# VH-VL binders against Rho GTPase-activating protein SYDE2 (SYDE2): the designs that were tried, part 2

Target 1, 120 residues: Rho GTPase-activating protein SYDE2 (SYDE2), of Homo sapiens (Human) (q5vt97r660to779)
Amino acid sequence: IDAFRHYSFSDQPKCSQYISGLMSVHFYGAEDLKPPRIDSKDVFCAIQVDSVNKARTALLTCRTTFLDMDHTFNIEIENAQHLKLVVFSWEPTPRKNRVCCHGTVVLPTLFRVTKTHQLA

## First folded at step 1 (VH-VL)

Design f11 (framework fv_faricimab_arm2)
Fold by ESMFold2-Fast, scan of step 1:
Structure f11 (fold): chain C 120 residues (1-120), chain A 124 residues (1-124), chain B 108 residues (1-108)
Amino acid sequence: as target 1 above (120 residues)
Amino acid sequence: QVQLVQSGAEVKKPGASVKVSCKASGYTFTDYYMHWVRQAPGQGLEWMGWINPNSGDTNYAQKFQGRVTMTRDTSISTAYMELSRLRSDDTAVYYCARDLYWGSGSYTEAFDIWGQGTMVTVSS
Amino acid sequence: SYVLTQPPSVSVAPGQTARITCGGNNIGSYSVHWYQQKPGQAPVLVVYYDSDRPSGIPERFSGSNSGNTATLTISRVEAGDEADYYCQVWDSYSDHYVFGGGTKLTVL
């Protein structure tokens, strides 16, 4: 599940391509997370498209450095270019959410990888 | 273009108060937390606190609790930091800085856009 | 309160690689951010979340963070990279933002 870690950032220009349609993102889990330091170890995962929150999971209990899950996000995108997957620690006050881990994927590269697996 | 423009340099007597302004432009002012950081001459950076421009909520570093007040005026996209009962060791450049954006309902740990700084000199 | 330790100064020749360290107890469990500050100017974010770069920052800037040491690496150093560099973390226990003491990078 460290797959998204390999794609955590891209220096490709945003003008390269835009994608529209229904996209399914399968999230199998996460490793090497930085655990919350305050009382709660509850976390949630969110998908952002071009810096806009599109979907999130329910609260999950994080084990030290592992998050074991099998979740599918179904999102509709329009002229989108960047996808971010972010893991937040949950706090009683919403403004105290902490970023535990994040990954960023340029949508053209994500579709190329997904399409390659389908065609292989 | 995104920028933060701060008020000009000030000279104050010990015991006085100073109020520094930070005017935001080029983005939606209420979408980003605003931090205040100071730097004494020849010294490092020291975090003072943050304000949520949308709600007006604040959080101050323990060292400044009771002396600092952070406010904002959403009609003119301006944040303020007032420090009272000034001492000579409050002499510093004061910066406002925008929190890195992660979307609604969350905040981050890094500061992506900084004001130019305001020199506050406290002397007798 | 949490403390970050940086060397006061680092010297490097043009074209070489500079490495600036930031020491902290179990700092590998924190997210580390790096700022560049030139004389008379405001700080500029050059690396965030250990290893990511903001738009506009040259690829020569990179970061790592593991165990008790985070490192800012500047490859193919240019005269214009001469500045003070600060590491920074958020301490969730206190909800406070902690800066290192700064490292002066000299290019000569």
Scores: ipSAE 0.007, ipTM 0.588, lowest interface PAE 9.6, mean pLDDT 76

Design f12 (framework fv_faricimab_arm2)
Fold by ESMFold2-Fast, scan of step 1:
Structure f12 (fold): chain C 120 residues (1-120), chain A 125 residues (1-125), chain B 108 residues (1-108)
Amino acid sequence: as target 1 above (120 residues)
Amino acid sequence: QVQLVQSGAEVKKPGASVKVSCKASGYTFTDYYMHWVRQAPGQGLEWMGWINPNSGDTNYAQKFQGRVTMTRDTSISTAYMELSRLRSDDTAVYYCARSPYEFWSGYSYDAFDIWGQGTMVTVSS
Amino acid sequence: SYVLTQPPSVSVAPGQTARITCGGNNIGSYSVHWYQQKPGQAPVLVVYYDSDRPSGIPERFSGSNSGNTATLTISRVEAGDEADYYCQVWDSYSDHYVFGGGTKLTVL
């Protein structure tokens, strides 16, 4: 007959080492880069969540040791623990992109709402 | 759907300039280099140069240095190639082509995966 | 200026294998891309980075690159494969994009 299913939310607080939701990450730039080649002019920045690529900037022309930018990544994350921002030196040869700099942030433990499935 | 659509055929007199447009759609315009390649009647492909649509930086083949100018308008996702002081041997089909800057695969700017349909430029008196 | 050499033409019978070569000094150290161009049409990328195929390109198209010769191999050739084929590399030494002279494939 009626196979209706409904969900309710627990009002009991639960902690998690992982977080979910929408996140905005604002990147202002990088200094003291050590590019693999002194003639490298193009770089790009990427954001990874739990070692999975999620977003990147367009190609950016930088000074040899200085990247000046003002970029915001808007990403959707699910049960994520680590966020990494990576600056790549663009190489004009396939598979030769080299990391100039990276930073890793461990996401904080947050309260989350848990769906509770009930059969009626 | 990813497409590059070029402006229509042009007939020019020697000494004139021609400006060919290439309108991109279906992808992020600033993420891919735009190249210009020409082909004279019955001849092979000849690379002319590239533009980085994000920065506006260009790199031209030495043969065209001083006569070619590549520009773009990011508000309408369009790249332009202007060739000045036209000669009869500039008669050719001019193509725009993108180089896939595919972040996830580490792809570089040296393979041309999507091409415009070409613009025939005829230079005659 | 780096130079790529292709034979002007190659003829093959239907159902046989066509091999189109691209010669260059130490070309095995370059990444080679191949384009198919039919009359009145824009080129189409058929093999990239020596041996990879774009989506939509049949498996009978393959490539190899070693030493001084890169090769585009088309197995079980069909009449629809008649076209001009161009090899292409990026020469890091000169920062120049180089095309071969092109090979006209004729299916007899």
Scores: ipSAE 0.005, ipTM 0.548, lowest interface PAE 10.4, mean pLDDT 76

Design f13 (framework fv_faricimab_arm2)
Fold by ESMFold2-Fast, scan of step 1:
Structure f13 (fold): chain C 120 residues (1-120), chain A 124 residues (1-124), chain B 108 residues (1-108)
Amino acid sequence: as target 1 above (120 residues)
Amino acid sequence: QVQLVQSGAEVKKPGASVKVSCKASGYTFTDYYMHWVRQAPGQGLEWMGWINPNSGDTNYAQKFQGRVTMTRDTSISTAYMELSRLRSDDTAVYYCARGTYYEYSWGPGAFDIWGQGTMVTVSS
Amino acid sequence: SYVLTQPPSVSVAPGQTARITCGGNNIGSYSVHWYQQKPGQAPVLVVYYDSDRPSGIPERFSGSNSGNTATLTISRVEAGDEADYYCQVWDSYSDHYVFGGGTKLTVL
């Protein structure tokens, strides 16, 4: 069972909007991480588009319940509906018990679809 | 192409140290764990440890703790494994190997790319 | 520490199916990787995460893992499949990779 929290771009079941183009996602860090083992040191963050991994950070050492970083993902998306940011623990567990850290992530810049074709 | 190229064979006397290099090319060096594995003549594979090339953090097998040091130089995409206080039973082929990611499993990985191996002979 | 047990040798005729086992306590809860090593060469990953096959590995290679036994299956065996085969797991309890002792596959 994975115990992780992620940020999802869309929470509207009936949203039929799709987005395409080049997108920049700024990731400033994560707090209140709960690693499966208290001595877990390595994590990484991944961007998922429509449940497919598209980009990730390099392996990062998580020394406390917070991860401090400044990273920009530049990704090309086509007709995408969902964008998720997921934090993974490197701690390999037996396949059945693979776990992810969970916490709150600050996203100062996130793609937003509008009728005026604006990005935020 | 993705490949790992190791330094050449070494002959050492007992008590000496050896430092094997492993140069990565064809991929982002800091995105994958680098593992070190050895194989004594006629024997099986033995894991020695890994280094996270991004952070420099290491994890060594207990058997080698205190004798092995793994480092890297990100400017030239090269990993190093130094084994000190060599004994005759350290005679082996030493391999570096990349820990690949699996899309839904991002731990230290399976070893998808291997160096060609470096023969280290320890004799008096 | 965790231990993986392999038979030291397996013999098969060309065109037949070879099955190489890897025994471990509750190994079905681990992710098993398999390596092929030919004389004088570095190992090659042939099956990873129990049953997936890396790009470039023939479909004749497959894997399974349940209970206390993981199995590498090589169908339609060819002379070129003669090699030592090693199973491997990451043991999160000890933070250690464990290799099996290896199985020599002979094609007669």
Scores: ipSAE 0.000, ipTM 0.574, lowest interface PAE 11.4, mean pLDDT 76

Design f14 (framework fv_faricimab_arm2)
Fold by ESMFold2-Fast, scan of step 1:
Structure f14 (fold): chain C 120 residues (1-120), chain A 123 residues (1-123), chain B 108 residues (1-108)
Amino acid sequence: as target 1 above (120 residues)
Amino acid sequence: QVQLVQSGAEVKKPGASVKVSCKASGYTFTDYYMHWVRQAPGQGLEWMGWINPNSGDTNYAQKFQGRVTMTRDTSISTAYMELSRLRSDDTAVYYCAREFYGSGEYLSAFDIWGQGTMVTVSS
Amino acid sequence: SYVLTQPPSVSVAPGQTARITCGGNNIGSYSVHWYQQKPGQAPVLVVYYDSDRPSGIPERFSGSNSGNTATLTISRVEAGDEADYYCQVWDSYSDHYVFGGGTKLTVL
């Protein structure tokens, strides 16, 4: 969250498909990740809701294309439409952070279908 | 506003060296990586390397290793790319470009480009 | 070294949708960026991280990336969209950037 503190954006609902409330997102890991930079093998995962960084994991060391995790994000959402899970390559300088993998889900779909989502 | 302004066109003989400058304004020069990309007449874009203006660290594409040197001068917010032992196939427009860092996420894309510097290598 | 393949040219009528592809082995695992370049001008970033848009780029520009093909989609095409379009990826193993060969979009 600290690395994303300077990012903030929340949008007002345009239609009845927007969702509000407390949400728990269980992340089991990721497969087929882009390899992290050779000068940085640390990655972290972030939850974005309508382009706002809501939470992130601690740093994890990735040596393969697999990220093995068992982490639950508890976030409060307000008038939200999209949820995005992103795996970033960590750098001491934020400007070098890289997206290793991401997936986007429409929030009304998450509440209608109970299944695990996977990142490509 | 954010912009990158490059030095003017150059004509060089084979075997010579050329040094292109790229002056940044409208942002903190040391906060963003600077890349160099070239484009031969009628051809596509070719990445040459990057410099970290803060540390001075560089990383060059294998093709240019040993004859390209990237430097910077933080006191005047200017990056430089010097290419030595020029050949006729080095004739190209050379661009500097900023690696972006924006709100909501970190970018590895090039959001701001210099206007380009034509380097002609001819006998 | 990683190679990105683009068609040399694509033609589309005004108001229709143009699709420019970028082929690469398992490119869906990479983050793809797209640049627009008009004659005599520097490239302009139009789509980054597969599907995000910079401030000032119209929402009719969009992108997707899956499997072995990334696609830049330009809906409701205008004459002003005529340009060369380049895809780009960062190869994290080498910390190198790779550009596609470029596609010339013609609006008839």
Scores: ipSAE 0.007, ipTM 0.547, lowest interface PAE 9.2, mean pLDDT 76

Design f16 (framework fv_faricimab_arm2)
Fold by ESMFold2-Fast, scan of step 1:
Structure f16 (fold): chain C 120 residues (1-120), chain A 126 residues (1-126), chain B 108 residues (1-108)
Amino acid sequence: as target 1 above (120 residues)
Amino acid sequence: QVQLVQSGAEVKKPGASVKVSCKASGYTFTDYYMHWVRQAPGQGLEWMGWINPNSGDTNYAQKFQGRVTMTRDTSISTAYMELSRLRSDDTAVYYCARDVYTYWGSGYTTDAFDIWGQGTMVTVSS
Amino acid sequence: SYVLTQPPSVSVAPGQTARITCGGNNIGSYSVHWYQQKPGQAPVLVVYYDSDRPSGIPERFSGSNSGNTATLTISRVEAGDEADYYCQVWDSYSDHYVFGGGTKLTVL
């Protein structure tokens, strides 16, 4: 009722704060990619933080269902909750690109994506 | 805070045109495609088209082709949807909505809408 | 043109599990997104890309998509979950964003 509370353990933060700062995210590749419904072997990868696009790769060519890469994104994040890697298929015409797969990591854990959603 | 704020309700006569605005804030306006979706009273959602705010490119649903025009003004982070030759069955709430994914300068869309405007009621009556 | 079919209504008791279906020919090859719409409000994205949740959406919401049916599952339903729910896909053949007809969830 009073604005001042001398001290209370129940008011102390119990959970880690969301992550802020410069982050390096290293992607080694993807396996068992599902081909897009529109036939295309060209793809690019994008990284999102809390649904905001932060970076992407140049156009890459898939080797059948395998994407061989060793790419590092250096991104600046502020109070971030979720990190997502999305692999898009490239279509020269029309320009709309399809999601081939994506993985999400909830912060503030270790940044390792072991399970991905794949698109047929 | 990411938000889309739309213009106020409009009442129009059949044959008139209406232009709805959608002002974006809290994110980079040119990074995300903007969609327009309408909903007639008591009915479901109907997609009308999208605009790439970076390039000005548009894609319209075939049902609205020839009657709809989507534009934007990057200096004020505002998208516009103009529908001409209004009919009584155009009475609906019109929403602008941001596409989930795109990358700076590429302008490619996916297929989900994560942030929506509050909607603009357009009533067309004789 | 591609068509998504939803039941017009689903009723569930508080604390039970609601399942809302979205039928489409070979819909398992599409990415399905789900929106919640309460009266007088704009839609809210609750599940996207078949099974992912946007930040702020409770774990009670989940999705699946296989064969000819996608499903939105809401566990431990609360009165505040009463709303219309819409499924949505992008159809590459028509280059059109297709919505289902909507399902009214009633919590009794």
Scores: ipSAE 0.006, ipTM 0.558, lowest interface PAE 10.0, mean pLDDT 76

Design f17 (framework fv_faricimab_arm2)
Fold by ESMFold2-Fast, scan of step 1:
Structure f17 (fold): chain C 120 residues (1-120), chain A 123 residues (1-123), chain B 108 residues (1-108)
Amino acid sequence: as target 1 above (120 residues)
Amino acid sequence: QVQLVQSGAEVKKPGASVKVSCKASGYTFTDYYMHWVRQAPGQGLEWMGWINPNSGDTNYAQKFQGRVTMTRDTSISTAYMELSRLRSDDTAVYYCARGSWYEYLSGHAFDIWGQGTMVTVSS
Amino acid sequence: SYVLTQPPSVSVAPGQTARITCGGNNIGSYSVHWYQQKPGQAPVLVVYYDSDRPSGIPERFSGSNSGNTATLTISRVEAGDEADYYCQVWDSYSDHYVFGGGTKLTVL
């Protein structure tokens, strides 16, 4: 159970050591999630490029141990090396998000499925 | 070259406050979290909290909640940690450290550390 | 709160291999970082994300992490490796960084 399903890059790379252009990232869902806290079942997904937040979903209810999702992020990237997807548990204040799972993709290797680490 | 330079040693009386600075250079200050860690004489490392220099968001260890305040000034790439209502058992070396997570998102590795600031609390 | 357990001390002869353990419940699902601290100095990251080594750290330093135990391995130990070693993880449950109690490595 890999929790992340697929990544794709739909735009032509620019001339650079790293990748530039428009990228579409489509997530089908996450499985085997362990909420960080028993009382937190709301989550959201965020996409980061080189550790900078680019987009996130609306709040989603985590159903027991899986997240049912069909969401596409359309992001513009500039000289980027890493794309990261992070699933956060929701806290009463938006500043106190907690990670449920995450994955990282090296952008030049775009058609590999990302394995997600799930914390105990 | 990436480096973190901290303010000098402080001697305080119980009940006072101390504010330690940590000046970053050689990288984009707002791209990395800044952590604070302390170490009492002869003891181990103890995490105090982090600040996101980009947003100003903070997260403090429960033990320090209500006594610690972490801030930053992006115009001079400097982070601050203020600890109030000092007690003798707050005597420690206080470190700032850069959180790096460009690979593997299982928390930050503290890849660059300040030299430490000795804070002595005595009556 | 999550707890990491390290032996307080490990002794090794020069040229031999030192192994420093870090015990934690299901620690294999966490990423472990290791720090070296010499007297009067700030800690130095020697192994990160279980087994990666920062630029400038000798290849003699390596790490592993599975089940309930993470291990820092130092091969061909030198007198200059004498230091305190700390393991560390991020507990996503609390968003809290946890250090082990530290292990003093003595080279005899």
Scores: ipSAE 0.005, ipTM 0.552, lowest interface PAE 13.5, mean pLDDT 76

Design f18 (framework fv_faricimab_arm2)
Fold by ESMFold2-Fast, scan of step 1:
Structure f18 (fold): chain C 120 residues (1-120), chain A 124 residues (1-124), chain B 108 residues (1-108)
Amino acid sequence: as target 1 above (120 residues)
Amino acid sequence: QVQLVQSGAEVKKPGASVKVSCKASGYTFTDYYMHWVRQAPGQGLEWMGWINPNSGDTNYAQKFQGRVTMTRDTSISTAYMELSRLRSDDTAVYYCARLGYDSSWFEPNAFDIWGQGTMVTVSS
Amino acid sequence: SYVLTQPPSVSVAPGQTARITCGGNNIGSYSVHWYQQKPGQAPVLVVYYDSDRPSGIPERFSGSNSGNTATLTISRVEAGDEADYYCQVWDSYSDHYVFGGGTKLTVL
């Protein structure tokens, strides 16, 4: 868990070590992104389930170390254990985009009611 | 299927403007920069500029600055390129192209998807 | 402005290896992408980031990039490989996308 401001989940876990189902992940922003790499850079957020990329946001302009957004990922998961949210700095031609911050959530801790949590 | 579908051929007189459309389907329109590239008959590829469909920000090649305008409509996943004050040497096929290659890394790589091209003929 | 130089034409016999060069000052520090264009068609990406290949592009297509020269290599050339080939880079200093002049590959 690194620097994400908020998250919320609206799908209920099955109370097993793995979970399955349709899940909505609401992402409200990120703080404390690492300069100087993202000063006035475009960024995007990606969601990974068990280290597999599942979805990403559109490009977002980051003018400081703060990223304000309101985005919902709707994903189908099967026997999943972990969600990872990763913020990448966007570069048109680098071999790979650089990671600005990330956070990991253990799926069995999620609740059926949408809750807002601040990541530490 | 990921596709870019462009508007049909245009014939214009010198001094007129032309507006070419590029409709995206099969992917999230706002996730990839859209570029415009032209090709005069028998000539090579010439980059014109890009638009960020998410923000609406643009960047134009110096040669076209002041004559080109790139816009988009996110509700219909369509990008537009308008070229004004047309001259006979603007006769070309105009392509829209997506910057990015969908991979497990989600990294942009190259112009991976191209529209079919729009022939614009400028003649008196 | 940054300039990419390609030979205007390259000829090769069927089954042989074609090499198409793209020259640029310190091009090895850039990421080079290659496009194939057949008459009346839109360009098709055949090699990206110097040496990677998109899904659906035959393994006969490969690339390299070092120093002042990037190279597209097409092994076991087929008649269907006849096309114009363009190299392309992004110049981050100007935020401009630069294409080479193109090379016509003839298989005779």
Scores: ipSAE 0.013, ipTM 0.572, lowest interface PAE 8.7, mean pLDDT 77

Design f4 (framework fv_faricimab_arm2)
Fold by ESMFold2-Fast, scan of step 1:
Structure f4 (fold): chain C 120 residues (1-120), chain A 125 residues (1-125), chain B 108 residues (1-108)
Amino acid sequence: as target 1 above (120 residues)
Amino acid sequence: QVQLVQSGAEVKKPGASVKVSCKASGYTFTGYYMHWVRQAPGQGLEWMGWINPNSGGTNYAQKFQGRVTMTRDTSISTAYMELSRLRSDDTAVYYCARDSYFEYGSGTYYAFDIWGQGTMVTVSS
Amino acid sequence: SYVLTQPPSVSVAPGQTARITCGGNNIGSKSVHWYQQKPGQAPVLVVYDDSDRPSGIPERFSGSNSGNTATLTISRVEAGDEADYYCQVWDSSSDHYVFGGGTKLTVL
């Protein structure tokens, strides 16, 4: 597993204990992916809030080590502490559905940080 | 055709550093993760870490964190593993290994399909 | 951290079937790979993704993986199969690559 590119960006840092409300999460893509089974070639991204799946993308074709996308998730959260983006490799045979890559953002503090790594 | 060729045997004193090279040929160097695995005399295989030759990103086994540095030079398709503050129990054969084909179109697995011949590093006073 | 357990040795007569096990918690949910290592040589991948063979590996080598045990099966064993065998998995939770302790296959 190689983690997907994650972002943390804020003009001014905010700190709170837990967060509630409507949240828009804009996912620009992932780089340095290492899917468990790229031979299935299709992946999907899911948002988990406190380990509960809240939304997912349609199946996407993963190219080499880069997943190029521009997708916005609109989710409702209540007293949430952790937001996790997970990339799953699609497996037609149910037995082998495994986590590909992931990143976690602590909801009490949200930042957007541009990574300096090269696109795949 | 596909080949990993490592540098020659080294003898080091405790406290020294060693830098082993692994030159790749016959495939796209930046398309595959490179792993480093060691094997002490008479012992089993021990994973040390990986480097993504495309990005330069690395992940080291906890045991080696702070002592190991993995780098690469894409212009000569060569990966490097440097281990510092050597101890006698670092005496081992060090292998580089390619992490399967992970580029789209060939299918993939997280297996080490091509191995270097190994580099014996002996640490003694 | 994740641990793979192999028997230290297995003995088999020529022409018989050797079975080398690799135990791990819920290993059936992981992809298991097997390596053969002869004295003084680098390991060679003999089975990948539980049951597939690289080109050039005889069909006598096969694998299975379910529950808590993966198995490398070598049918019609030949003297040249005598070697150390290692199982290996990628543990996605830690992004750590884990090898079993190795099994010495002796062909008597």
Scores: ipSAE 0.006, ipTM 0.550, lowest interface PAE 12.8, mean pLDDT 75

Design f7 (framework fv_faricimab_arm2)
Fold by ESMFold2-Fast, scan of step 1:
Structure f7 (fold): chain C 120 residues (1-120), chain A 126 residues (1-126), chain B 108 residues (1-108)
Amino acid sequence: as target 1 above (120 residues)
Amino acid sequence: QVQLVQSGAEVKKPGASVKVSCKASGYTFTGYYMHWVRQAPGQGLEWMGWINPNSGGTNYAQKFQGRVTMTRDTSISTAYMELSRLRSDDTAVYYCARDYTYEFSGSEYTYAFDIWGQGTMVTVSS
Amino acid sequence: SYVLTQPPSVSVAPGQTARITCGGNNIGSKSVHWYQQKPGQAPVLVVYDDSDRPSGIPERFSGSNSGNTATLTISRVEAGDEADYYCQVWDSSSDHYVFGGGTKLTVL
């Protein structure tokens, strides 16, 4: 709610509307993560706006099935419609990062993000 | 806008230690691994190791194990590389460099050094 | 330990094409990066992931990587391209980055 304190939303937000300004997104963590490799312990989280990378966290140690974090992304958006959080498993070798979880939120309304697993 | 600024040149005697700093600005310091690379006069580039600025975790090249220590201070976005028991053949320019993941939208990523510090000349002479 | 081999020098006339090779056992299975270093300056990334260019690098710079040889190609060479060029890979067996010995490009 703090993230939207300067915006007014109707009871029927239209996903065809676009938002501009400064946005804060607070992420508390993730659970039920299943990395593609058992030895992949480092992960990082990224935030994308309309498929454009805007910010990422530092590399974090994943506790097998959950990630403890308390991170705020402060991003500048222009005519934005979609916000996506992606969790990647980090590997030391090139071409090895894998998507563990992603969720998409349609602006101007924030919906609950459902955990999904994507293997590549 | 993204910059890595290193400390100034040092002159040391054999057996001494040197600590080089690398201050990051224009990006989230804890979001990217930091590497240290050295170059002796007239020679090529030599990788020394990396530090994860978020966790403090490190990985050193075998040649430098036991003599190098990499640390960071997240409150001032600064990485440090300390090399002990200096020898004359440690005379080199020491660089810090940011490890950047280029293909961000797919499941495949490349770890290249996209931003480099200006270098710090360390001269070891008796 | 994994070793990358580069020719120590390559000479080319302005406007011609320079090719700098980087040899390594099965290097085609690795991602190769290329750095340009001018005298007294820090290295600059010119090609990453075998063939991609960072923003700001002219399209005259290109790369390839297959089998045991990676190649940096600089077309329509300019005097300002005169520099040392280094190839680089991540070697998973030793868990570290490896640089080639460097190639000095001289523009006639």
Scores: ipSAE 0.006, ipTM 0.575, lowest interface PAE 10.4, mean pLDDT 76

